VH-VL binders against o60147. Designs and how they scored, part 21

Target 1, 175 residues: o60147
Amino acid sequence: MLEKNKYLYIFRHIQTNQVLLSQGNVLKKTALFQLPYPLQKPVAPNGMRPAKLRKDHWVPLLKVEFPNESMFQSVFMQLLNYRKYRSVQPLTSDLLKLPIPVRRRKIMRQEVPNTIADLADILNKEKFPENSVRLQLSDKSDSEYADWPPSVQIDSEEIKLSRGFREKTTVDEAR

## First folded at step 13 (VH-VL)

Design jc44
Fold by OpenDDE, look of step 14:
Structure jc44 (fold): chain C 175 residues (1-175), chain A 120 residues (1-120), chain B 106 residues (1-106)
Amino acid sequence: as target 1 above (175 residues)
Amino acid sequence: QVQLVQSGSELKKPGASVKVSCKASGYTFKSYGMNWVRQAPGQGLEWMGWINTYTGEPTYAQGFTGRFVFSLDTSVSTAYLQISSLKAEDTAVYYCARGTTYLSYGFDSWGQGTLVTVSS
Amino acid sequence: DIQLTQSPSFLSASVGDRVTITCRASQDISSYLAWYQQKPGKAPKLLIYDASTLESGVPSRFSGSGSGTEFTLTISSLQPEDFATYYCQQDYEYPTFGGGTKVEIK
């Protein structure tokens, strides 16, 4: 019996720490449209989407294996919603006090932890069966951004990527 | 069982508007995007765009902006396609199809199609 | 937009025949290709997604192969119910369809 792909890949941009969701380990061009602001000639600066997908600009953040397609679909859509919701929320007074460039950088730095936290929150709410969700993190320390429900089993195995996507290295920018 | 049931055939005059409905059942409506695909008589399939059923955000393909509006009534798991200022060239069968554009499962479920005929 | 070119546009075959339909993409789309079957007056039916994954409920005589820019749909042994029009569709970018291949009875 054939099952549909139930893997979620999350990528981060090596410069901006923007996050893209992907069903597979190869990003679609359409994945860029997850980012709110199009830019015609960019290298994805400060919350804008680049016009072109540069695979070498994206590194894996995490991989999630779900029990079935339905669960995957649900979580995927919720993640998109969480991101959208966050993007339309008013900025805190502390952020508003910062110069715009500094503010933008600070916000971008939060994309990774926010996404991880979103995932954990969604999974907590879904209350999937114990150890039914397998989570692989490129950086194990990223798991500390959230409290994970019993449904999540953290796997230390490395995430495998396709050609063209940048693997995590020690030279990657700090997140 | 996943089902998409569309509204019935429409006959309209040029300049009129039409609203096609697509009622989903058998699955969680908000978990899958909804696409619209047009097929003119004797022609191939043309993707019109999709709507995120969770966020309500529509995305329109090139050539389908302005007169075409995707909308939802999530309370009844229904997606809508509205076409305004109808033209003869809008004559086609319109399909709703389940699928999320960011995913690669294909359009695994289709409505039966709605024929919209625009004739003076 | 990514253009998909199907070949042939028309194909005459007999029951039991091995049928192969080709879909060429104007650029590399990895494996983000689906195949559909459409019968007259009916909605398309998904056969294959991700270039080679068989949709649930689809007979095993259907298979898909290819990656990058060249893809093929194969029907190992054509059945009477397989006479239809077949479309490839890419979703690497916003979805586009091939022109279709009509498989007719010889």
Scores: ipSAE 0.778, ipTM 0.895, lowest interface PAE 0.6, mean pLDDT 91
Fold by ESMFold2, look of step 15:
Structure jc44 (fold): chain C 175 residues (1-175), chain A 120 residues (1-120), chain B 106 residues (1-106)
Amino acid sequence: as target 1 above (175 residues)
Amino acid sequence: QVQLVQSGSELKKPGASVKVSCKASGYTFKSYGMNWVRQAPGQGLEWMGWINTYTGEPTYAQGFTGRFVFSLDTSVSTAYLQISSLKAEDTAVYYCARGTTYLSYGFDSWGQGTLVTVSS
Amino acid sequence: DIQLTQSPSFLSASVGDRVTITCRASQDISSYLAWYQQKPGKAPKLLIYDASTLESGVPSRFSGSGSGTEFTLTISSLQPEDFATYYCQQDYEYPTFGGGTKVEIK
C-alpha cells in the first residue's frame, strides 16, 4: 500500500522550546544537526547540539500534511532557510550584555512562535489550492501565533500521541 | 515564581504503601519533566527517574523498576510518587525536581522534600 | 551509568578560606555538569550548570571549571552561609550525582 501524502513533523524540546523539523514521525539523531553551533565557544564539543538525542525530551508540536512531495520539500527547505537567516542576524546590545546561557534561553523561547509564524508566512506566499494543506497542533492555541491562508485546514483535534507521532501498536494490530 | 510543594511527612509500617504528591505552580507544567530524587538519612542524592509530564510516560533509574510508580494529574499540575511494599531501607527524604529552562543539565527548582519513615 | 567521584568527602574550613572541591567523571561528559548546595533539612539549590555558568542569584565567590572528566567547584572566600554539603551532577546521560562533599566549620 502506497502513502499518497507527505508529512512534515515538528517537535519541540520540553525544557528549552527549541524546535526540530523531521521528515519522519520519529526523530533521528541526525536531526540534531539543525541545532545551531554555539555563539562563541561550545559548552560541549558540539555546542548547543548535545551528543545524544534524548527522545524523551522532544514532544510533538505540530504535523503538516501536504498533498505531494514537491510541496513538502519546498516548505521544509524554506523553514530551514528562515531558521538559518535568523541564526546569523546580529545580536542586539541588550542580548550581548547577558551571560551566554541566559541569552540562549531568551532566544530559544522564541523558536516555537517563530517557527509557526514562518510556516504561516511560507504558506501565505505559496499558491496552494484551498484546503490542500492540513495542519494539526498539539496545542490549538499555538495557531494564534500566525494568520493562516485559505490553503490551510486546521484540524479540530489536537495531537494525542503518547510519544512522538507514532501511534502505539496493540497485540491485535500486530497479528 | 516557580514553586514545587510536596505533601507532608509520612510514618509507615513495613509492607504499607505511600503516595507523595508534588504540586507545581508558576510555570507551564507540561513543558518540564519531573524528576524524583531520594536521600536516605545521612546519605547522598540518588536520582530515581523522571516522568514526561506531556505524555505521562515514566522512566525509572536502575534499582527503581519494581515498587516505585510515578504518575501525574495534569489538571492540577501535580506529580505523584507511589511506593508499595515499603521496606525499612525506603526510609528517606523524597524530592521532586524540575529540569532547568536550558539544556545544561541542572535541576533549577526542587520541592521541600517529603520524609517517609518506615519502622516496625 | 556515569559515575561521579567527589573529593574530598568532607573538609573543615574557616570563614575567609578558599575552598576547592573536585568531581571526576568515569567518562567524558563534555561540560554537562552541575553543582548543588544543600543545607541540613533543606532541598538542594542549583549553583552552577554547564560546568562553569553561575545560576541567577548565586554569589560571585562561587566558580566552576573543567571539562571532559575533571571538574572543580571553588569558593573564593568562604562565608558563614556556605557551610553545607555540595554535590556534582551530570546529565550527559540520565542523571547521576556525586557522593557529596561536606564543608564543616573548623
Scores: ipSAE 0.006, ipTM 0.490, lowest interface PAE 12.6, mean pLDDT 81

Design oa55
Fold by ESMFold2-Fast, scan of step 15:
Structure oa55 (fold): chain C 175 residues (1-175), chain A 121 residues (1-121), chain B 109 residues (1-109)
Amino acid sequence: as target 1 above (175 residues)
Amino acid sequence: EVQLVESGGGVVQPGRSLRLSCAASGFTFSSYGMHWVRQAPGKGLEWVAVISWDGSNKYYADSVKGRFTISRDNSKNTLYLQMDSLRAEDTAVYYCAKDEGYRSGWYFDYWGQGTLVTVSS
Amino acid sequence: SSELTQDPAVSVALGQTVRITCQGDSLRSSSASWYQQKPGQAPVLVIYGSNNRPSGIPDRFSGSSSGNTASLTITGAQAEDEADYYCNSRDSSGNHLVVFGGGTKLTVL
């Protein structure tokens, strides 16, 4: 069963490979503030108003189950901070040889492996109990972007949700 | 030889504006995130702001958010800090700093010599 | 935001070993870096990533970290080591990206 704030839902953009983090199985418009390269320009100069969210453009990347809300919040905040850190990191020399639009596209495509690597780094440093964190991926090969600590158990079954992470419809709730 | 040279500091009245510049040389400026760090007289270091390689991402300390604007001109290898609505507590030496990034933490491998900003009384 | 705590002052005799400490919850998940600052001068990086030395920094400088604590050790302190020392780390709270310790004034006797 789903419990609030024990699950981290990670989404991938189908065209750019950019990543969004969510505390719930439905993306909120405010999640767009996470993007280092916005898909749409903000309306307000201060970036207060996020761009329109298109639900059909975001698919599940992975789902993380934590033993409690405290561990979830710690990892979630650290992962958000890692995204800010990465947005101001220096460029590798191979990127400098590319035209700016091609360079940005290549940087965006690296967000999936980078997010997975950052998640693993956080979990390696936190020293959670053995097999206490459950990882379920849409593509199990994505787990190979990192070395996982003993605290992580990777689910043998891949995510096969057709509507993001929505597991129940309104009609399913009535049962 | 990596060099960062700040300029634009001076004495200003509260509520006024001032623009700082940092001229960079000896490295590929357009490849690096750049920071401003300040130090009030006789006090410690305080991080102020950072800008990404192309200027697409900017982050500020809460104490300056909404008043200061960081920017860069990669064609001139120059970093800027526009300081609006200056307050007495903004009095400090302002350092331009280069960040050699990696995942495990921040480190500023090169610093400028600093430029002093004094906000009256 | 998570502030890093340093003792304001420490003294060491010439040629002896001194340890300067930095504490904060952000150090549990990120590395500390250390800077030396002499009067009227800009800070100079002496240790990064908890225990790495930049080129040009003497072997007597070393770093270590455990839990929420990072340490800078100077083995065989020299007169020229007299300075203020600052640690910094990533801010785990998200309100700032970078946090600095309050600084430690080292006096070499």
Scores: ipSAE 0.665, ipTM 0.827, lowest interface PAE 0.8, mean pLDDT 85

Design oa56
Fold by OpenDDE, look of step 15:
Structure oa56 (fold): chain C 175 residues (1-175), chain A 121 residues (1-121), chain B 109 residues (1-109)
Amino acid sequence: as target 1 above (175 residues)
Amino acid sequence: EVQLVESGGGVVQPGRSLRLSCAASGFTFSSYGMHWVRQAPGKGLEWVAVISWDGSNKYYADSVKGRFTISRDNSKNTLYLQMDSLRAEDTAVYYCAKDEGYKSGWYFDYWGQGTLVTVSS
Amino acid sequence: SSELTQDPAVSVALGQTVRITCQGDSLRSSSASWYQQKPGQAPVLVIYGSNNRPSGIPDRFSGSSSGNTASLTITGAQAEDEADYYCNSRDSSGNHLVVFGGGTKLTVL
């Protein structure tokens, strides 16, 4: 059993590339409240916030192991705040020139690189001990979205994806 | 010149409602998030709420969540704060403040002069 | 919510240098901003992004940050600098977006 309290999982929506943060390897319904758009919006991809959590629509983007729960909580909350901050800022001129549906899609697609960049920024500022934070990505190339501090050890192996859930195990692979 | 002018303050009894307005000028109102910040008499500054540039996102301090509603009309360059179920502890000067959108922080480059809200029996 | 702590009061002699410090966990990942407030007036931004001065703010005002602290420094305090000073930053707790310090009353002697 994994100690869920010190593990950050970030999930992305397979269609919209929206991002959800999770404490532990199982995505919870309450995570939908992280999405910055009104609940009255239709279900994705046509809407901004799905009415229901379809776990099969979300895949792990990255996994972060922290030394302890306190460090996890600090980073988790900061990530949420960064997201909220972006949500209140005006759109760029380039985005404003686009039709609303296209604009929304572009904004959502930026959530992955933005979240990764946010994570790196937060970790750079936190000044955790060297190699105390372990980062594993579903796609190693995503690590290029940011410069990581010495506190972060990037795993050479990519995470084995399990939609809405934990990493695939040997049992899962046998199915 | 940037100007923010609050209005709508006054004396109200607990449980009552009040609506504040902030008239903005001197900048492109629709391009910025807007905040409400309040200050109880003789006390410090307390962040109350923020609304995104297009009104699509709203966030509140825990102390006012469920009671206050922030809104805006970009066609009128006006910010609003609907205050319901007012309490004595809501007594304060209420400032509207302009968000600058600095990447690494929240700051307010312009403030109104404030409007006083007094909640008293 | 996250907290920012400030000394409630500090004093400085005319022409001397004073540092007002703000402390809190949010400052580890968020830059501080500083506001000056005189009696009966609205706050005025004097420093943002740790060490940026808005137009019209004298160059005697400067900012710095280190770890979980941010500081406002007035080099060569003037009589008109007597005021309350507030720091703010992003809230790291997730409950608020913005948090203010408790404020520091600066007296110029």
Scores: ipSAE 0.030, ipTM 0.655, lowest interface PAE 3.2, mean pLDDT 86
Fold by ESMFold2, look of step 15:
Structure oa56 (fold): chain C 175 residues (1-175), chain A 121 residues (1-121), chain B 109 residues (1-109)
Amino acid sequence: as target 1 above (175 residues)
Amino acid sequence: EVQLVESGGGVVQPGRSLRLSCAASGFTFSSYGMHWVRQAPGKGLEWVAVISWDGSNKYYADSVKGRFTISRDNSKNTLYLQMDSLRAEDTAVYYCAKDEGYKSGWYFDYWGQGTLVTVSS
Amino acid sequence: SSELTQDPAVSVALGQTVRITCQGDSLRSSSASWYQQKPGQAPVLVIYGSNNRPSGIPDRFSGSSSGNTASLTITGAQAEDEADYYCNSRDSSGNHLVVFGGGTKLTVL
């Protein structure tokens, strides 16, 4: 067996801007375990763990190419832990002023910039070779949420919108 | 002043259950993540579980996952730990701890006095 | 991997300076907090965020970090500083969010 490049795929929810991390270019139902446990009764209209995965609700945010499995696993586990850490942080005073449903929506809207900043923080602390990690974004302006280390090469081409990270067929593109 | 008071500890046989409570006062309980930390007799501190401000996120140490359930009632300013399928190695003083959430680390600024759980046959 | 290592015991002469260390990979990406525990009492936070003192903690307590090591320094040790000291951090690569060191028993001679 030959070592293969490994990809981290990050999805964003089209309405809530929540983030899901994936090892594959299409989300599996098990990715839903990254979402909060449902409350006894919903106090927010969205953002809770649904019974099924709606793949049409999750669009590409970014992908990261690592040269090997070891680098990928290290970064993936750390990023999952950063997200868990943030989920149990105390509320700031500005959030406390909001009604709970509005508060939850504001917290969810912060997931995109927070995840990008956390990814960059992890990569800045790792000792990866220069230009060994390739980052591709759906919106290149999102790279401005963080300062990236020399190990990261940001691809000039943006990701096309899709149900996963697969390119649409020519028919779909023409629509 | 911030106060955390644990209760519900006692002596139980292996395989039985206990429910611990932590009564909170002196701060806005519903804005904080809350933790359980335990200490076996003569041993060090071991983190057990955490619950988010609204209870929608819960995480556990591997040693208790599937057996313990953390919960909270923000209307009563109370944190709970339901301990099922207890084992001898669960014998410890259980502390309730408040997390202030320091930016890149954990900041447990207030602890309760602890409640002793003894699991023996 | 996720474990924080502390020496189990350290001694210091009254009035002297002592350093208690905490080592682990998680400290490369996480700040440490330090807790003092006297017999029969709950832990008390003495240092947070690697080098900050809570209100009411004497100036003789200070913290520092370098690489995978965090240190608690007590300058001019007093008899009442005799206690167990624990460090903690985030768990950098495991399923535990919080890890504690094994503790260091400080004896003031």
Scores: ipSAE 0.692, ipTM 0.842, lowest interface PAE 1.2, mean pLDDT 86

Design od14
Fold by ESMFold2, look of step 14:
Structure od14 (fold): chain C 175 residues (1-175), chain A 121 residues (1-121), chain B 109 residues (1-109)
Amino acid sequence: as target 1 above (175 residues)
Amino acid sequence: EVQLVESGGGVVQPGRSLRLSCAASGFTFSSYGMHWVRQAPGKGLEWVAVISWDGSNKYYADSVKGRFTISRDNSKNTLYLQMDSLRAEDTAVYYCAKDHGDSSGWYFDLWGQGTLVTVSS
Amino acid sequence: SSELTQDPAVSVALGQTVRITCQGDSLRSSSASWYQQKPGQAPVLVIYGSNNRPSGIPDRFSGSSSGNTASLTITGAQAEDEADYYCNSRDSSGNHLVVFGGGTKLTVL
């Protein structure tokens, strides 16, 4: 009957720096639906939704632990919606000056800082109990993209996984 | 002159299709997300769909998901709504709208005059 | 739920002040915008970002917000202010990115 801790997993693409949100520590192919729809080219341009998930292209960005399913679902849905809001906002004047391929790359490079800022904005507005939410980052300096509320406990250890959130066995690493 | 002009409305039977168009002028169309909003007779406004500036992101209200397709042609400054499997409850005036919002909320600062879609036997 | 609730109708005497409210949980994380619609016409944006007026909107229109409630205030109501008024917001918890209130019919007496 006791609710287990629930985790939000966020991945970054090694080449484009795009972000995928996941309920599981291993990406599923359905996560690709978060990427923009391919335009009319015979192959997807960089950053558009590919036909197959290349798990070796997606590395951990951060992990968030919530004490229950309700808090997790609220934050997860809001974060997905914030990303959708950004995808349909008017372009800034600086972006309009860029050729379209350069413009798209610049937009993709903003996804990491924007996602971190949006997560913090949600958590600041939700008024969760102090230290009820544990945040772990692959690069602790990424916490500097936002101001975090008292509800967030930032883990002192960085995520050290090389391919995903799945831990490698310590026996294999020792031998 | 900054304007949006819808066309393509009419009377159709349930299960049939219609395609709406929205012609944009007087602003840089390709810089904006574009929306469809509808209003059933005697009812309030209902958001229908949005498309990103380059057409690569599309989102729909649950009531139309799987039946309606939003699209755009930036070379023609035109927004489209393909409406398939039409139902009586789709009867409404359909507006196109330009979003000039920011990170805090939506604001539709330009609307067309609307095109009426009537779905009846 | 992501609904925005408005009173369906309100009346104001000519020259008096009226407040139209819009209420919903999404307003805690989204600013509201307000639209005026006269019969047979398209909506017109009158307030955005909670309290900003577009060019050409009279200064008798103002907005405010507190908690999960946004308000549109018309000070010194005029006959031409008789219309339907809609608020909108983001949908913080559902599939609909844009949510409209049900509308408030303002009658100027």
Scores: ipSAE 0.756, ipTM 0.872, lowest interface PAE 0.9, mean pLDDT 87
Fold by OpenDDE, look of step 15:
Structure od14 (fold): chain C 175 residues (1-175), chain A 121 residues (1-121), chain B 109 residues (1-109)
Amino acid sequence: as target 1 above (175 residues)
Amino acid sequence: EVQLVESGGGVVQPGRSLRLSCAASGFTFSSYGMHWVRQAPGKGLEWVAVISWDGSNKYYADSVKGRFTISRDNSKNTLYLQMDSLRAEDTAVYYCAKDHGDSSGWYFDLWGQGTLVTVSS
Amino acid sequence: SSELTQDPAVSVALGQTVRITCQGDSLRSSSASWYQQKPGQAPVLVIYGSNNRPSGIPDRFSGSSSGNTASLTITGAQAEDEADYYCNSRDSSGNHLVVFGGGTKLTVL
């Protein structure tokens, strides 16, 4: 049975590789507030935060199924905290040498591997039961960005999702 | 090209069975719920049934509950409607429709051209 | 299950504006979608999520909602707009997860 409350979907922007977290399979406009670098309503890729959510610009990066909503919430909040922490860290000297637009793009492109690494780190610390967390990636090679704990079972198949959301049906809402 | 193509319609006698198929192409079939909607001649649209993306959940209109069975084969990108114990009032064009849900709401963004089922003695 | 009610028929003069209204309790909690159906054809989505148009739908089509009502408005009706129009919404009551209005036949004069 699908319980969207225990599903973490992570989306990436197709141009900027920015990352958005979603509870459930539908990306909401409020997710844009997750982006650590708010700008004055620019449109990606020039801006760090798009003015509007273009669902067709976001593709699924990975899906995580947790045993329950509580575990999801814990990991979700921790992921947000990791992102926040990263956003306030001093920039490296190498980044500071780059023009601002280039710097921003570079930072944005790091969001995917950083987020995956963060997720793995969080899950390693949580010490969930073995094979209790199911991870499915759009690209299996992305799993190589981190070492996963025994609690994580990586699906052999890649996710095949539409842009902006996974299956959302009337019956899903009725569950 | 994104499309749905229904088949299996025909003329049947009351009490008989018929199986409809809907072939999907041009989109990730397994990512969406699918619906059957029917339309009696000269009448409005009537929702018949829905099946979740993986087939784990099914719902039916009261008018067909217990008689119709919705199913799908994602490996074949095909939706089915098994219609048993057919009645005259089941006479209709049967459409398959793709479910779409997002923050904007629920809607059917893709319809087949329909297949006619005529139940007549 | 909840019902959606529509006027069975409305008419509009060519180039004028017409509003087709749908009413039902399900609209209080769910947005309406609208479908155009011409004779012998399958329904076509024209409006969803209050006021969103699919690609290919002319901008003369618009949607609105208020309370337990939803409306489809055609501003500057064209001859080709003559068709049946159905509203639709989610209905979480009972086994009918989806409900259609009875349809409105639009005649363009």
Scores: ipSAE 0.000, ipTM 0.564, lowest interface PAE 12.6, mean pLDDT 86

